# Ledger of designs, part 246: miniprotein binders against a7ua95r516to809

Target 1, 294 residues: a7ua95r516to809
Amino acid sequence: ASLSLLSISDLVPDLQFIFFWMSNAIEILYFIQQKSPAYMQTIELMDDKAGSKESLLSATISANEEAMTILEEVIMYTFQQCVYYITKTLYVVLPGLLDCNPFGTEPSSEQCRRAAGVCVCAVCVMPEAVRRVVSVFQTTSDLLQQYQVHSEIQSQMFAYLFFFTNVSLFNQLIDKGPARGWFQRSRVLQIQASVKILLDWAKGAGHNHLAQKFFAKFCSTVTILASPPQQLSQMSWKALCAEHPSLKPVQLHRILTQYQLMAELGPLPIWQPSSEDEAYIYRTVDLLESFENH
Below, E stands for the ipSAE of ESMFold2; O stands for the ipSAE of OpenDDE; V2 stands for 0.75 times the mean of E and O plus 0.25 times the DockQ between their complexes.

## First folded at step 16 (miniprotein)

Design jk11 (at its last look DockQ between E and O 0.87; V2 from the best seeds 0.80)
Fold by OpenDDE base, look of step 16:
Structure jk11 (fold): chain B 294 residues (1-294), chain A 86 residues (1-86)
Amino acid sequence: as target 1 above (294 residues)
Amino acid sequence: SDEAERIALDARRMIEEAQRLAEQGDHEEAIRLLLESVEIAARSGDPYLLVKVAITAIVLALQTGDEDVIRRAEEVLRRAKELLWS
């Protein structure tokens, strides 16, 4: 199947398989962590028949360490596989978010999976492009809950998915934005509204802090681009750096330069980088975000 | 008891052989041996042998493409868990 046709629903069986084994590995790990101390204590309380107690204790410790190591490897492997499948689906649907017009009356043709007929739930009233992204996250959440995956693993999963989403959207916006017209104020406002819907979903799902943290860079970019020229032209480089600490100097400089071109503003001395930042604005290697940092 | 120790040794040997077979790609023989080893491991009274069975079943299920082996691995895992929490 072409990558373009891959939906999260198509991956559910594979994800269910991986989540099942991951959840069971976590459960066995938890069993070891909880029961091992008591079991070792029972060995310690046994009558020392001919020095066998120390050897049994040593063998038990070794068996525990081996079991823990293998289980951690299994959990890590299954986690990575889940992330791989989910991010592959996100890769397909995320570009649609940047092209989405959330203010358009596109009839939401898709019936709510939860209700017969016209559903007015928050997901059903979403623009199709936003709904597709949210569906990936919601499906992930539902699967994690279905298999009762430990809350820490759930948090790590969403942290990575939000990180990936932010990097993907940011890089696409910076790289393709000028050519696609995404830096036009009207288009930026559409993007801002679409991202707000996603953030509102994340808040409703209990991931507000993670979403705010990991979407900070993309949100900062969109906020700057959405700002009226009259307002943004009054802000100094230093003020913008302080207000948007998630942006590297090279990124901020690129955004402002493209904003200037789009808004037909002449050179603004107030946006001139500080002498301290001047060396950093030319680091084009730092312009796009890397996926390797997580 | 000397009997419990013999049972534990037998269970360990069976699990280790199942692991070896799995690594060699003989997943069908590996899972058959694991199914037999669960009950023997339970009789040993050593919970770590049951844990080892469960882990081996998980690893085997993730390594195999055979649906029947996966189903049997789920059965091994289920049985091992029942015995661990019992």
Scores: ipSAE 0.792, ipTM 0.941, lowest interface PAE 0.5, mean pLDDT 91
Fold by ESMFold2, look of step 16:
Structure jk11 (fold): chain B 294 residues (1-294), chain A 86 residues (1-86)
Amino acid sequence: as target 1 above (294 residues)
Amino acid sequence: SDEAERIALDARRMIEEAQRLAEQGDHEEAIRLLLESVEIAARSGDPYLLVKVAITAIVLALQTGDEDVIRRAEEVLRRAKELLWS
């Protein structure tokens, strides 16, 4: 049994095991849902021998309900186990996105470089920290397709993985950003470029809608921080709230405070919260996101 | 039809006993009995007995941790699916 937390590759055997049994449970559930009405109809059309027809139909309905209940529980359990293993690896690799420099990285693939002469493919420009995260998403996608998991379940899994990624990156940026220098403009632009690579992967993988939905808070944060001071200082608190509805008042206030410090701007009257929001900008319980609330 | 009803009853009893053995932690006896039940369930003509076999194999494989039991559960599942879709 491998319990390595360092790499998605070390977890592939465990994930293959869980995906195999989950996909089979889903397949049988689908079979029951699609074929059960026809089977029950054949029972209803049978000759009634001493009332056995009604007893058989009742037992069949009960067997169908029992089977569906157990299969739904198995699917939920196996889904949660997959997510647990995958997010365990994401937790380890995600912090590197905040420290890496996607500008000026050297090519990382000799084969890609030699086949094309001068390499211009995405593989050669991708920083190693970003590659580690993409590798988790890509490995997950490949396994889901290999085991022919229903598209609805695949979408639900990536919805949670993107949610987890957003919460992890946002919380670390807000919590550790001042001490780590992550609010410096050059660093914010590097972070923005790194996240763009993840968003491009999600789009190419057919998950653009999910990524847009579940990365919204982190993307809004980076968008604000990356904005030029002349542009951002023209936007009122109300306008910023309207443009970035994913941000809570305490979160927007914290982001603007860090922006002011890095841009060497004093408090701006135009960024004063509305009277309604004034009560909420100090609610520290609302500052960081919960991994339990998606 | 009397033979089919007797076969179905035999298969059901075997599958339910395999489930009880699995719940008690006797995974080796559970999968041995379940393997034996597959062909009997098929002869019964009741597709829900084959479904019950398949589900029992899935649950057992996820509970056990015993590599030999898991391998036999895969065999049971593959055979049950073949018979179910034939």
Scores: ipSAE 0.759, ipTM 0.931, lowest interface PAE 0.6, mean pLDDT 85
ESMFold2 (binder alone), look of step 16: mean pLDDT 86; pTM 0.835

Design jk12 (at its last look DockQ between E and O 0.92; V2 from the best seeds 0.81)
Fold by OpenDDE base, look of step 16:
Structure jk12 (fold): chain B 294 residues (1-294), chain A 86 residues (1-86)
Amino acid sequence: as target 1 above (294 residues)
Amino acid sequence: SDEAERIAIDARRMIEEAQRLAEQGDHEEAIRLLLESVEIAARSGDPYLLVKVAIYAIILALQTGDEDVIRRAEEVLRRAKELMWS
């Protein structure tokens, strides 16, 4: 199937398969953690026939360590496979988030309309582009809950998915934004509204802290671009750095430069980088975020 | 007991052979041996043998493209879990 047609629904069977095995591996790991102390105590209470007890204990410790190591590898592998499939789907749907108009009368999803009339649930009132992104996250959440995956693993999954989403959206906005007109205030306000819907969903799903942390860079970029020229032109470079600590100097400088061009503002001395940051604003290698830094 | 030790040795040998067969790509024979080894492992009284069977069933299911092998791996896993929590 062309990547363009890949939906999260198409991946559900594969994800269910992986989550099933991952969940069982975690359960077995939990069994070892619970039963190992009692089993070792049982060995310790056995009559010591000529050093057989020490050898059995040593063999048991070794077997425990081996089993734990292999289970951790299986859990890590299955986790990575889940992330791989989910991120492929995100890769397809995320560009739509930057192009969508959340204020437009986009027809609500046909599916909810068919079953119960006008569904006024938060998901049904979402723009289609936002709903597609939320559907990926919701499906992931539902699967994690269905297979009773440990909360720590769930948190790690969402942390990575939010990280990936932030990197993808940020890089697309910085790289393609000027050419696509995404730096225009009207378009920025649309993006801001769309991201707010996503953040509101994350908050409702119990992932507020993770969402705030991992979307900080994209949100900062959108906040700056959404700012009125009259307000932003009063903020110094140092003030902007302090208010948006998630942005590297090169990133902030690029955003401000593109903002100046879009708003037809002349050079603003107040936005001139500090002498300390001047060397960093030319580090174009640091402009885009890496997917490997997680 | 000497009998439990003999059973444990036999179970371990079966599990090791199943792993060897799986590494050779003989997933069908590997899963058959794992299924046989579950009951033997349980009789040994060593919980780590059951754990090992379950782990290899998981690994085999993740490595195989054969639906019948996957189904049998689920059976091995189910049975191992039943015996682990008994």
Scores: ipSAE 0.775, ipTM 0.936, lowest interface PAE 0.5, mean pLDDT 91
Fold by ESMFold2, look of step 16:
Structure jk12 (fold): chain B 294 residues (1-294), chain A 86 residues (1-86)
Amino acid sequence: as target 1 above (294 residues)
Amino acid sequence: SDEAERIAIDARRMIEEAQRLAEQGDHEEAIRLLLESVEIAARSGDPYLLVKVAIYAIILALQTGDEDVIRRAEEVLRRAKELMWS
C-alpha cells in the first residue's frame, strides 16, 4: 500500500533532483562569497567621472546581499524537502528496530547477553529491520557525496536524521515498552545490539560525534536497562543523573520504575530523586520528546 | 562604458520580466527569457546579473513540474556558471 511507496529506493529520483539543485545553489553562494571582494575593489579603483562610483558600489552591495539571502532560502527549502522525504521513510522503518532479534534466536542465555555487552560484531547479525534503517542512512550519505554537497550541510542533515531517530525510538520505547515487553532484559540486550550496528555505521561514515550527541538519550536509556541489578542498585540518583545527563528527571524516574518492575526490585532509597529533581519526576508533559526543534 | 550600461539595462529588464512570468505561472516563457538573458547578462560586465539568472533558473526548476522547463533550467544554470568563472 502506501507504506511500500515510502521505501528509500523509491524516493531516490526525487532526492537526486533536490540534491542537484541544492548543490548548485551552494556552489553559486560560494562563488559570490569568493569573488565579491575583488569585484568591489574593481569598482573602488574605477574612474569616477560623474560621481556614479558611490551609487554603483551601493547597488552592488545591495545585489550581493539580495543574492546571498535568496540562495540561503533556496538551500534551506531544499534541505527541508530532503529531510521531509528521508524522515517519512525513517518513520516507517524505525519501529521494527525495537522488535528485531539480531542474535538469530531470542537471547535468553547469559552468553548471548554477555556477547552483546562485549559488543562482539561476530555474534551481532544484522536483521532486516536494522538493515532497512542503515540503508536509509547509507543512501543519504551516497547521494550527498554524489552531488558534492558541502560538508557542513551534510553534517547538519545527519544531525537532524540522528535526532529524529533518537526521538522516534525513545518515544516508542517509553510509550509502548510496557505493553510490548520491551523492558525485559533479553529484549533490551537485543535492542542494544541493534543500536550498536547503527552506531558503528555512523562511526565508519565519519559521523561519530553527531551520533554520540544525538543518540545520547536513547543510548542512556538502553544502557541503564541493560545494567545488571547488582551494579545498578549501587548507583544513587545523583550518580545516575551525572552519568546520563541527557535524561530529564521524569524520564530517568520512569526508566528506573520499569527496571524495578522487570527486575522485581522494590523501591530503592538510593534512587530517591534529589530535592531539586523531585518536583519534576511527575511532569508527564516532559516524558516524551518533541520532533520539533527550536 | 555606455554600451555596457545599455546591455545591463536590457539584461535586467529581461530578467525582471522572466521573474514576473514565473510568478504568473508561465514557466515555459520565463525560462525562455532567462536562457536568452544569459549571454546578454555576461556582456553587461555586471556579475550579479548572471548570478540572478542562475538563481531564478534554480527556483523555477524547483517550482515547475514541466520536464522541458527543468532541462532548459539546467542549461541556463550550466551556461551561467561557465560565464561566471570565465
Scores: ipSAE 0.759, ipTM 0.930, lowest interface PAE 0.6, mean pLDDT 85
ESMFold2 (binder alone), look of step 16: mean pLDDT 85; pTM 0.822

Design jk13 (at its last look DockQ between E and O 0.76; V2 from the best seeds 0.78)
Fold by ESMFold2, look of step 16:
Structure jk13 (fold): chain B 294 residues (1-294), chain A 86 residues (1-86)
Amino acid sequence: as target 1 above (294 residues)
Amino acid sequence: SDEAERMALDARRMIEEAQRLAEQGNHEEAIRLLLEAVEIAARSGDPYLLVKVAITAIVLALQTGDEDVIRRAEEVLRRAKELLYS
């Protein structure tokens, strides 16, 4: 095939190396930001022997700006390297979420009764495809904690990982969904259940706000597709846009078109685009999301 | 004060030479020079020389493929932080 297959466990040594140096650069940056004002004040209070105090203060300000600039560049570089490695593994494992059946063959409660008399249903029945994605997120979380990476940087990393996950899943669903049968209601319900497991992981890991923000487009798509026809057919185009602001007009139009086909509905007048959006539903360049948002 | 100013000059020259050596691929000599520079930078009383040593060690560790250089860069960083945070 045209793609290389990598597991997150194969990348742990490389990630450990990068996290070690990144966390130290972050630590030093925050230290000098905190201590620099006091140090410069001590220079200002010095006795000015031979008139050299102003030169020392000027040089110190310049040194501070240089140090902060270099440290910020190091942190940006190392952060981007971590994200690059992690997202390569995500790219490989994410499509499996769209094909898996999280409901399984046996009830999870039956398996829990066999496991030492205590219920661990969420652990016992996680589908392999979902477990692979969760493993990437959990390994990343464990490494960030191990190296004591500042909480703000940890949040930024998960913000990007959730953004990447949303773009990847959304683009796959829109692009391959017709050919793969992913718009069928039974498949949509399976996809919805698989994504709920990811959202539950994010909540338990303390990233609920980030997941709510960055999964919005994919979750809106699945919510619409999972809706009962009698409920969705009562919602106008304008109401759907208002309820799902993360979806562009071309994206919403495509989702409703696929919904009509799979529910065997004829064209619905209530789903006609607003006058504002009528030209935009044909902007094919806006159909798929970019991985390059800043 | 004259002693501290002399040490600041010495430390700065050593750090800049270590950076030049690292750019030329001479990572062994660069890290050896940083190991010497960290103690001189501390005696200068200028915390930004310790920061410069630490930054140089971090950059060198990220550039090199030599595990011995990386281990010594880690020691330089540990010592620079110890002196900086004192």
Scores: ipSAE 0.796, ipTM 0.945, lowest interface PAE 0.5, mean pLDDT 86
Fold by OpenDDE base, look of step 17:
Structure jk13 (fold): chain B 294 residues (1-294), chain A 86 residues (1-86)
Amino acid sequence: as target 1 above (294 residues)
Amino acid sequence: SDEAERMALDARRMIEEAQRLAEQGNHEEAIRLLLEAVEIAARSGDPYLLVKVAITAIVLALQTGDEDVIRRAEEVLRRAKELLYS
């Protein structure tokens, strides 16, 4: 119950707190990494008064290592906390993306946070369900920029968020798609358009490579399902495997089987798995994606 | 100098005591010591003591639920950074 009401806006104060301290920890870590060699060299150049130099150097090295360890722990902790909060929000808004009709004339009723009044920016003209997802990513991006978080940490965060989003959407589509009618061509085209809006946002935000990489499975699934029966029925199992390497054999087989049922196609010998893949198509444990492999 | 060495020793002891107090949940006393320690650390000329102060302030801020302690930890951190980059 309480999770359904959680918006990214409600988490902004908590995220601001975490991002502030994370950014400062990264900055201090970077300072140590840059200054330590010069400092150690300064100690090494000191006159060795009665063996005190070696002791001082050892103590400095130890203190530096301890400091770096603590900072790395802080950075890891704060990163995990941010991801935890953001993914909770994504969990709430992502299901709406699959039911979204982006071709509908739903008036964008929400004002752009950046402008007084009705904004016609790319985010404000988005379907509400897409906008909610984009808002999570945009808020994350804005916070990372506000606190000047190191670019590597930003990349890692978006990598994980896109991974999480892909797994969530893929698993929902595979598991619930047939029952929800998401495999119907008209619905698939809606999903495809919604995802394109999200990918276009990611491209505009400078995360095109990460988005293409981490959304590959979901995009492949949607691409197959969006294909006309006349076109898809001419593609062999091997050709589909080659075109969609992100899909496991069991996943591709499930998609094609459900497509066949939905399109009322008879058995297609051309979609028969290769002898090499035949053992893998029955590995139902590999059907859904895991969140643990990131 | 003998004075710088004395200040370094004092700052180190204060930081260690602040860490101990923080671990015991006495965040208010911990942050008070850090506010004093940052100035002593600066006068010692040892940048690693300033780093230790900054780290201790960050850790303390993440451990405490007290808004005043958090605010003072931010002040300690800001001051430590100012001194590190001076």
Scores: ipSAE 0.782, ipTM 0.941, lowest interface PAE 0.5, mean pLDDT 90
ESMFold2 (binder alone), look of step 16: mean pLDDT 88; pTM 0.865
OpenDDE base, look of step 16: ipSAE 0.778; ipTM 0.939
ESMFold2, look of step 17: ipSAE 0.782; ipTM 0.944
ESMFold2 (binder alone), look of step 17: mean pLDDT 88; pTM 0.867

Design jk14 (at its last look DockQ between E and O 0.86; V2 from the best seeds 0.77)
Fold by ESMFold2, look of step 16:
Structure jk14 (fold): chain B 294 residues (1-294), chain A 86 residues (1-86)
Amino acid sequence: as target 1 above (294 residues)
Amino acid sequence: SDEAERMALDARRMIEEAQRLAEQGNHEEAIRLLLEAVEIAARSGDPYLLVKVAITAIVLALQTGDEDVIRRAEEVLRRAKELMWS
């Protein structure tokens, strides 16, 4: 009875409806852009000394501007509705990436060819938690292509979905990680492997640049946590900030605190924040990220 | 084309009335009028009247929730697109 379904497959009819009307609005916008110069040229070539040519040209410019404005609003509205439905399903499946063990399946590296970021072997089975997330992305990609949505709009859609994924995973890791044991080294390595499968999908789908850009905060977090103690203990606070510019001081401080607990290390002088950053490591308001970046 | 100018005036009036009906919630009457207006707009030779019909149908389909109105809006849009590319 509720339109708030949490499975992507249950939302496909609603998404098909929205994509159909969005793609048609884009098509009409394209028509105007292609035909407007030629039509205005025909008005300018009219021989009319009564001044009707100036009035007609002015009305045509006004009609063109009005149509463009309405179409752009429709496209934005339909885009926002698609994002709303898709991110509701994504929110439900993303936590599973933090709990899954991608090494618990028995994939053979000899049976898997990962060239170009695509697994083409019949024996390699994607872990269920990863498969659920990929299914949301793949279904979205398939619908966008089915309705021939303009490539710029497809890129904007995936930019937002990757942004949302990064924020969701980062916030849950920071907020729930201590209680869930997600900072243990074996868990971090499993999380890293699961995310690698997702990044490989994004590369194979033609979105590698977007994934690299919008996953930076979560990937930086996992990279730090996965680093061997011998290596990480040699990197100063300033060096870590330079290496991981996506992390705010409060976030880096929290990550290093969890690393110290996991590695059973005491406070390290080399990890003391710079004088400039020390004021910011306790800004709790900056610890978690907002989903409303736009 | 004096007849084309008359067609443009007629189509414009019909589209504006359909828009008023849609804003009042009279979606079935709005789409019925758009189905008539699409053919008159085509005969006018003014491409922006066909665009206006198409936009009005898209907006109506997104607002209505009535499957019959949505089906008719799709018909109006399909017809407007055919006449744009003719």
Scores: ipSAE 0.740, ipTM 0.924, lowest interface PAE 0.7, mean pLDDT 85
Fold by OpenDDE base, look of step 16:
Structure jk14 (fold): chain B 294 residues (1-294), chain A 86 residues (1-86)
Amino acid sequence: as target 1 above (294 residues)
Amino acid sequence: SDEAERMALDARRMIEEAQRLAEQGNHEEAIRLLLEAVEIAARSGDPYLLVKVAITAIVLALQTGDEDVIRRAEEVLRRAKELMWS
């Protein structure tokens, strides 16, 4: 199937398989952690038949350590596989978020309409492009809950997925934004509204802190671009750096330069980087975010 | 008991052989041994042998492309878990 046709629903069976084994590995790990102390105590209370007790205890410790190591590897492997499948789906649907017009009367997707009338749930009123992204996250959440995956693993998964989403959206906006017209105020406001819907979902799902943390860079970019020229032109480079600490100097400089071109403001001395930052604004290698830093 | 110790030794050997067979790509024979080993491990009274069986079943299920082996691995795992939490 072409990547363009891949939906999260198509991956659910594969994800269910992986989540099943991951959850069971975590459960077995938990069993070891809970039962090992009691079992070791039982060995310690056994009659010492000529030094056999110490050897048995040592062998048991070693066996537990080996078992824990293998389980951790399995958990890590299955986690990575889940992330791979989910991010593959996100890769397909995320570009639609940048092109989405949430203010348009896009016909509400027929799917929720079919069953019991106009579903007015928060997901059903979402623009299709936003709903597709949210559906990936919601499906992930539902699967994690279905298999009772430990909360720490859930948090780590959402942290990575939000990180990936932020990097993907940020890089697309910076790289393709000028050519696609995404830096136009009207389009920026659409993007801002779409991202707000996503953030509101994340808040409702209990991931508010993670969403705020990992979307900070993309949100900062959109906030700057959404700012009226009259307001933004009054802000110094230093003030903008302070207000948007998630942006590297090279990123902020790029955003401001493109904003200036789009808004036809001409050169603004107030946006001139400080002498300290001047060397950093030319570090084009730092312009786009890396997926490797997480 | 001497019988429990013998069963523990047998279960350990069976698990080790299953692991070796799995590494060789003989997943069907590996899972067959695990199905036997889980019951012997249970009779030994050693909970760590059940853990070892369960881990081996998980690893085997993730390595195999055979649906029947996966299904049997799930059975091994289920049985091991039932015995672990009894």
Scores: ipSAE 0.744, ipTM 0.926, lowest interface PAE 0.6, mean pLDDT 90
ESMFold2 (binder alone), look of step 16: mean pLDDT 86; pTM 0.852

Design jk15 (at its last look DockQ between E and O 0.85; V2 from the best seeds 0.79)
Fold by OpenDDE base, look of step 16:
Structure jk15 (fold): chain B 294 residues (1-294), chain A 86 residues (1-86)
Amino acid sequence: as target 1 above (294 residues)
Amino acid sequence: SDEAERMALDARRMIEEAQRLAEQGNHEEAIRLLLESVEIAARSGDPYLLVKVAITAIVLALQTGDEDVIRRAEEVLRRAKELMYS
């Protein structure tokens, strides 16, 4: 099947399988952690038949450690598989977010209209491109809840997914943005609105802190690009660095350079990097974000 | 009791054999042994044997591509959990 046709709905059966086993592994791990102390105490209270107690206790400890290790490996494996499938679907739908016009009368997808009542839920009023991204996250959330996955694992899952989304969107914007016209103010405002809808969803889903943390770089980029020339041209390099600490000097410099070109601004001495940052603005290896840093 | 200890030893051997069979790719025979071992493990009174059965079922389900083996692994897991919380 063409990657372009892959929807999160197509992966739900595979995800359900993985989440089922992951959830059960977590449950068994929790059971061991809760029952082990009491069981060991029971062994300690048994009549000591000629040193058998110490041997039994040692064997029990070793068996418990082995069991915990295997369960942790299973949890890690299943977690990675979930992330793999979910990120694969995100990879397909995320480019649409950058091309989305949330202000356009794009006909709301007929699918929610087929229910006799116009669903006015926040998801149904979303632009299609935004809804597709949100659907991936919502499906993930629903599955995590369905299988009662521990809250820490849920947080780690969303942290990674938001990280992946930020890296993907940021890299696409920096690399392809100028050629695609995404640095044009009108397009930037569309992107900003689309991202706001996503962030609002994340807030409603209880992931506000994670979303703010992991989308910081992309949001900073969009904020700078959305700024009026009159306002941005009054901000020094140092002020911009301070206001957008998530951006590396090379990234900020690239954004400002492209902004200058787009806005037909001449060289602005106020945006000159500090002597401290001057060496870093040429580190092109640091321009794009890595997926490995998480 | 001597019988409980014997059952514990038998269950342990069966689980270990199931693990070896699974590693060899004989998932069908592995799951059969697990299905037999879960009841023996329960009768032994050792909760850790039930845990070992459950873990082995989880691992086997993730390693196999056989839908019937997966279904049986779910059954083993379900039964192990029922007995763990009894």
Scores: ipSAE 0.771, ipTM 0.935, lowest interface PAE 0.6, mean pLDDT 90
Fold by ESMFold2, look of step 16:
Structure jk15 (fold): chain B 294 residues (1-294), chain A 86 residues (1-86)
Amino acid sequence: as target 1 above (294 residues)
Amino acid sequence: SDEAERMALDARRMIEEAQRLAEQGNHEEAIRLLLESVEIAARSGDPYLLVKVAITAIVLALQTGDEDVIRRAEEVLRRAKELMYS
């Protein structure tokens, strides 16, 4: 696979290869985990004519540990390769979520309505930018099902993909938001609507609990920015921290500062951090999220 | 039995030689020898020799760039799994 590949469809052959071998390694790992106790018990009940029973049991335990170690390494390696290729695709398409207008007429939605007169799939009513992100998640889900990857590994895969998505969207919003006008309230409402479409996909795909967990920081940010000025300006710092525990003090402070500027609520700070949080609101090293905190 | 112990020793030698061939870059000979070891490993009565065959096939498939070796590794794995799950 080439790192210059930008579409998930271009990566499908490479992903099919990796998923095939990963799923088989997982299957064998779980097989020996299930069968090892029964086999050990068979050795325990064996006739000890040559006095070799304890030696056979010891060798079997060692072989079991060796096999499990190698299989775990293979699974980790193949999992990391899948995640690497999928997240490269996600990184290219995710910024478009921040620019799209889900309330307006989109080419994909208009083409479905105009060309056919009937929308034949849920993806046809999505903005193009949302469709590109959903396509990555849906293709991943389809591949995991096709290769019968164990449900625990499927959950871990989507946990990482949602974590990556949250970090990418949050960092872009915080870093580029002022220059791109993304903190304008009408723009924030568009972003909120686009993300809701993505969250609805995750719920329908059976990943609602993972999406709720891993999108919390980005969703909290958008929720704050989408709030009416009259309502938000009446809330204390402590109340906002309690409603949005996923946000670090420096992150919450930056979001509220941008909100105050765009809502034209004056130059004087409305939200005063608690004495406990004052040490943390200027820690710029904590402003952006790391992709390695998953 | 004594015959099963001899088969286990023979299968282990074949699998280890296949692993050495793979390390040397001789992937075609490695997969050929590995395929030959499958039935001997099954008759040994040691289920972990079949597991070793399967693992070796998986590792070889992931490190080789040769499509014919990959296809044969898939066949080795499929056969080893059939015998493991019987």
Scores: ipSAE 0.765, ipTM 0.935, lowest interface PAE 0.6, mean pLDDT 84
ESMFold2 (binder alone), look of step 16: mean pLDDT 85; pTM 0.826

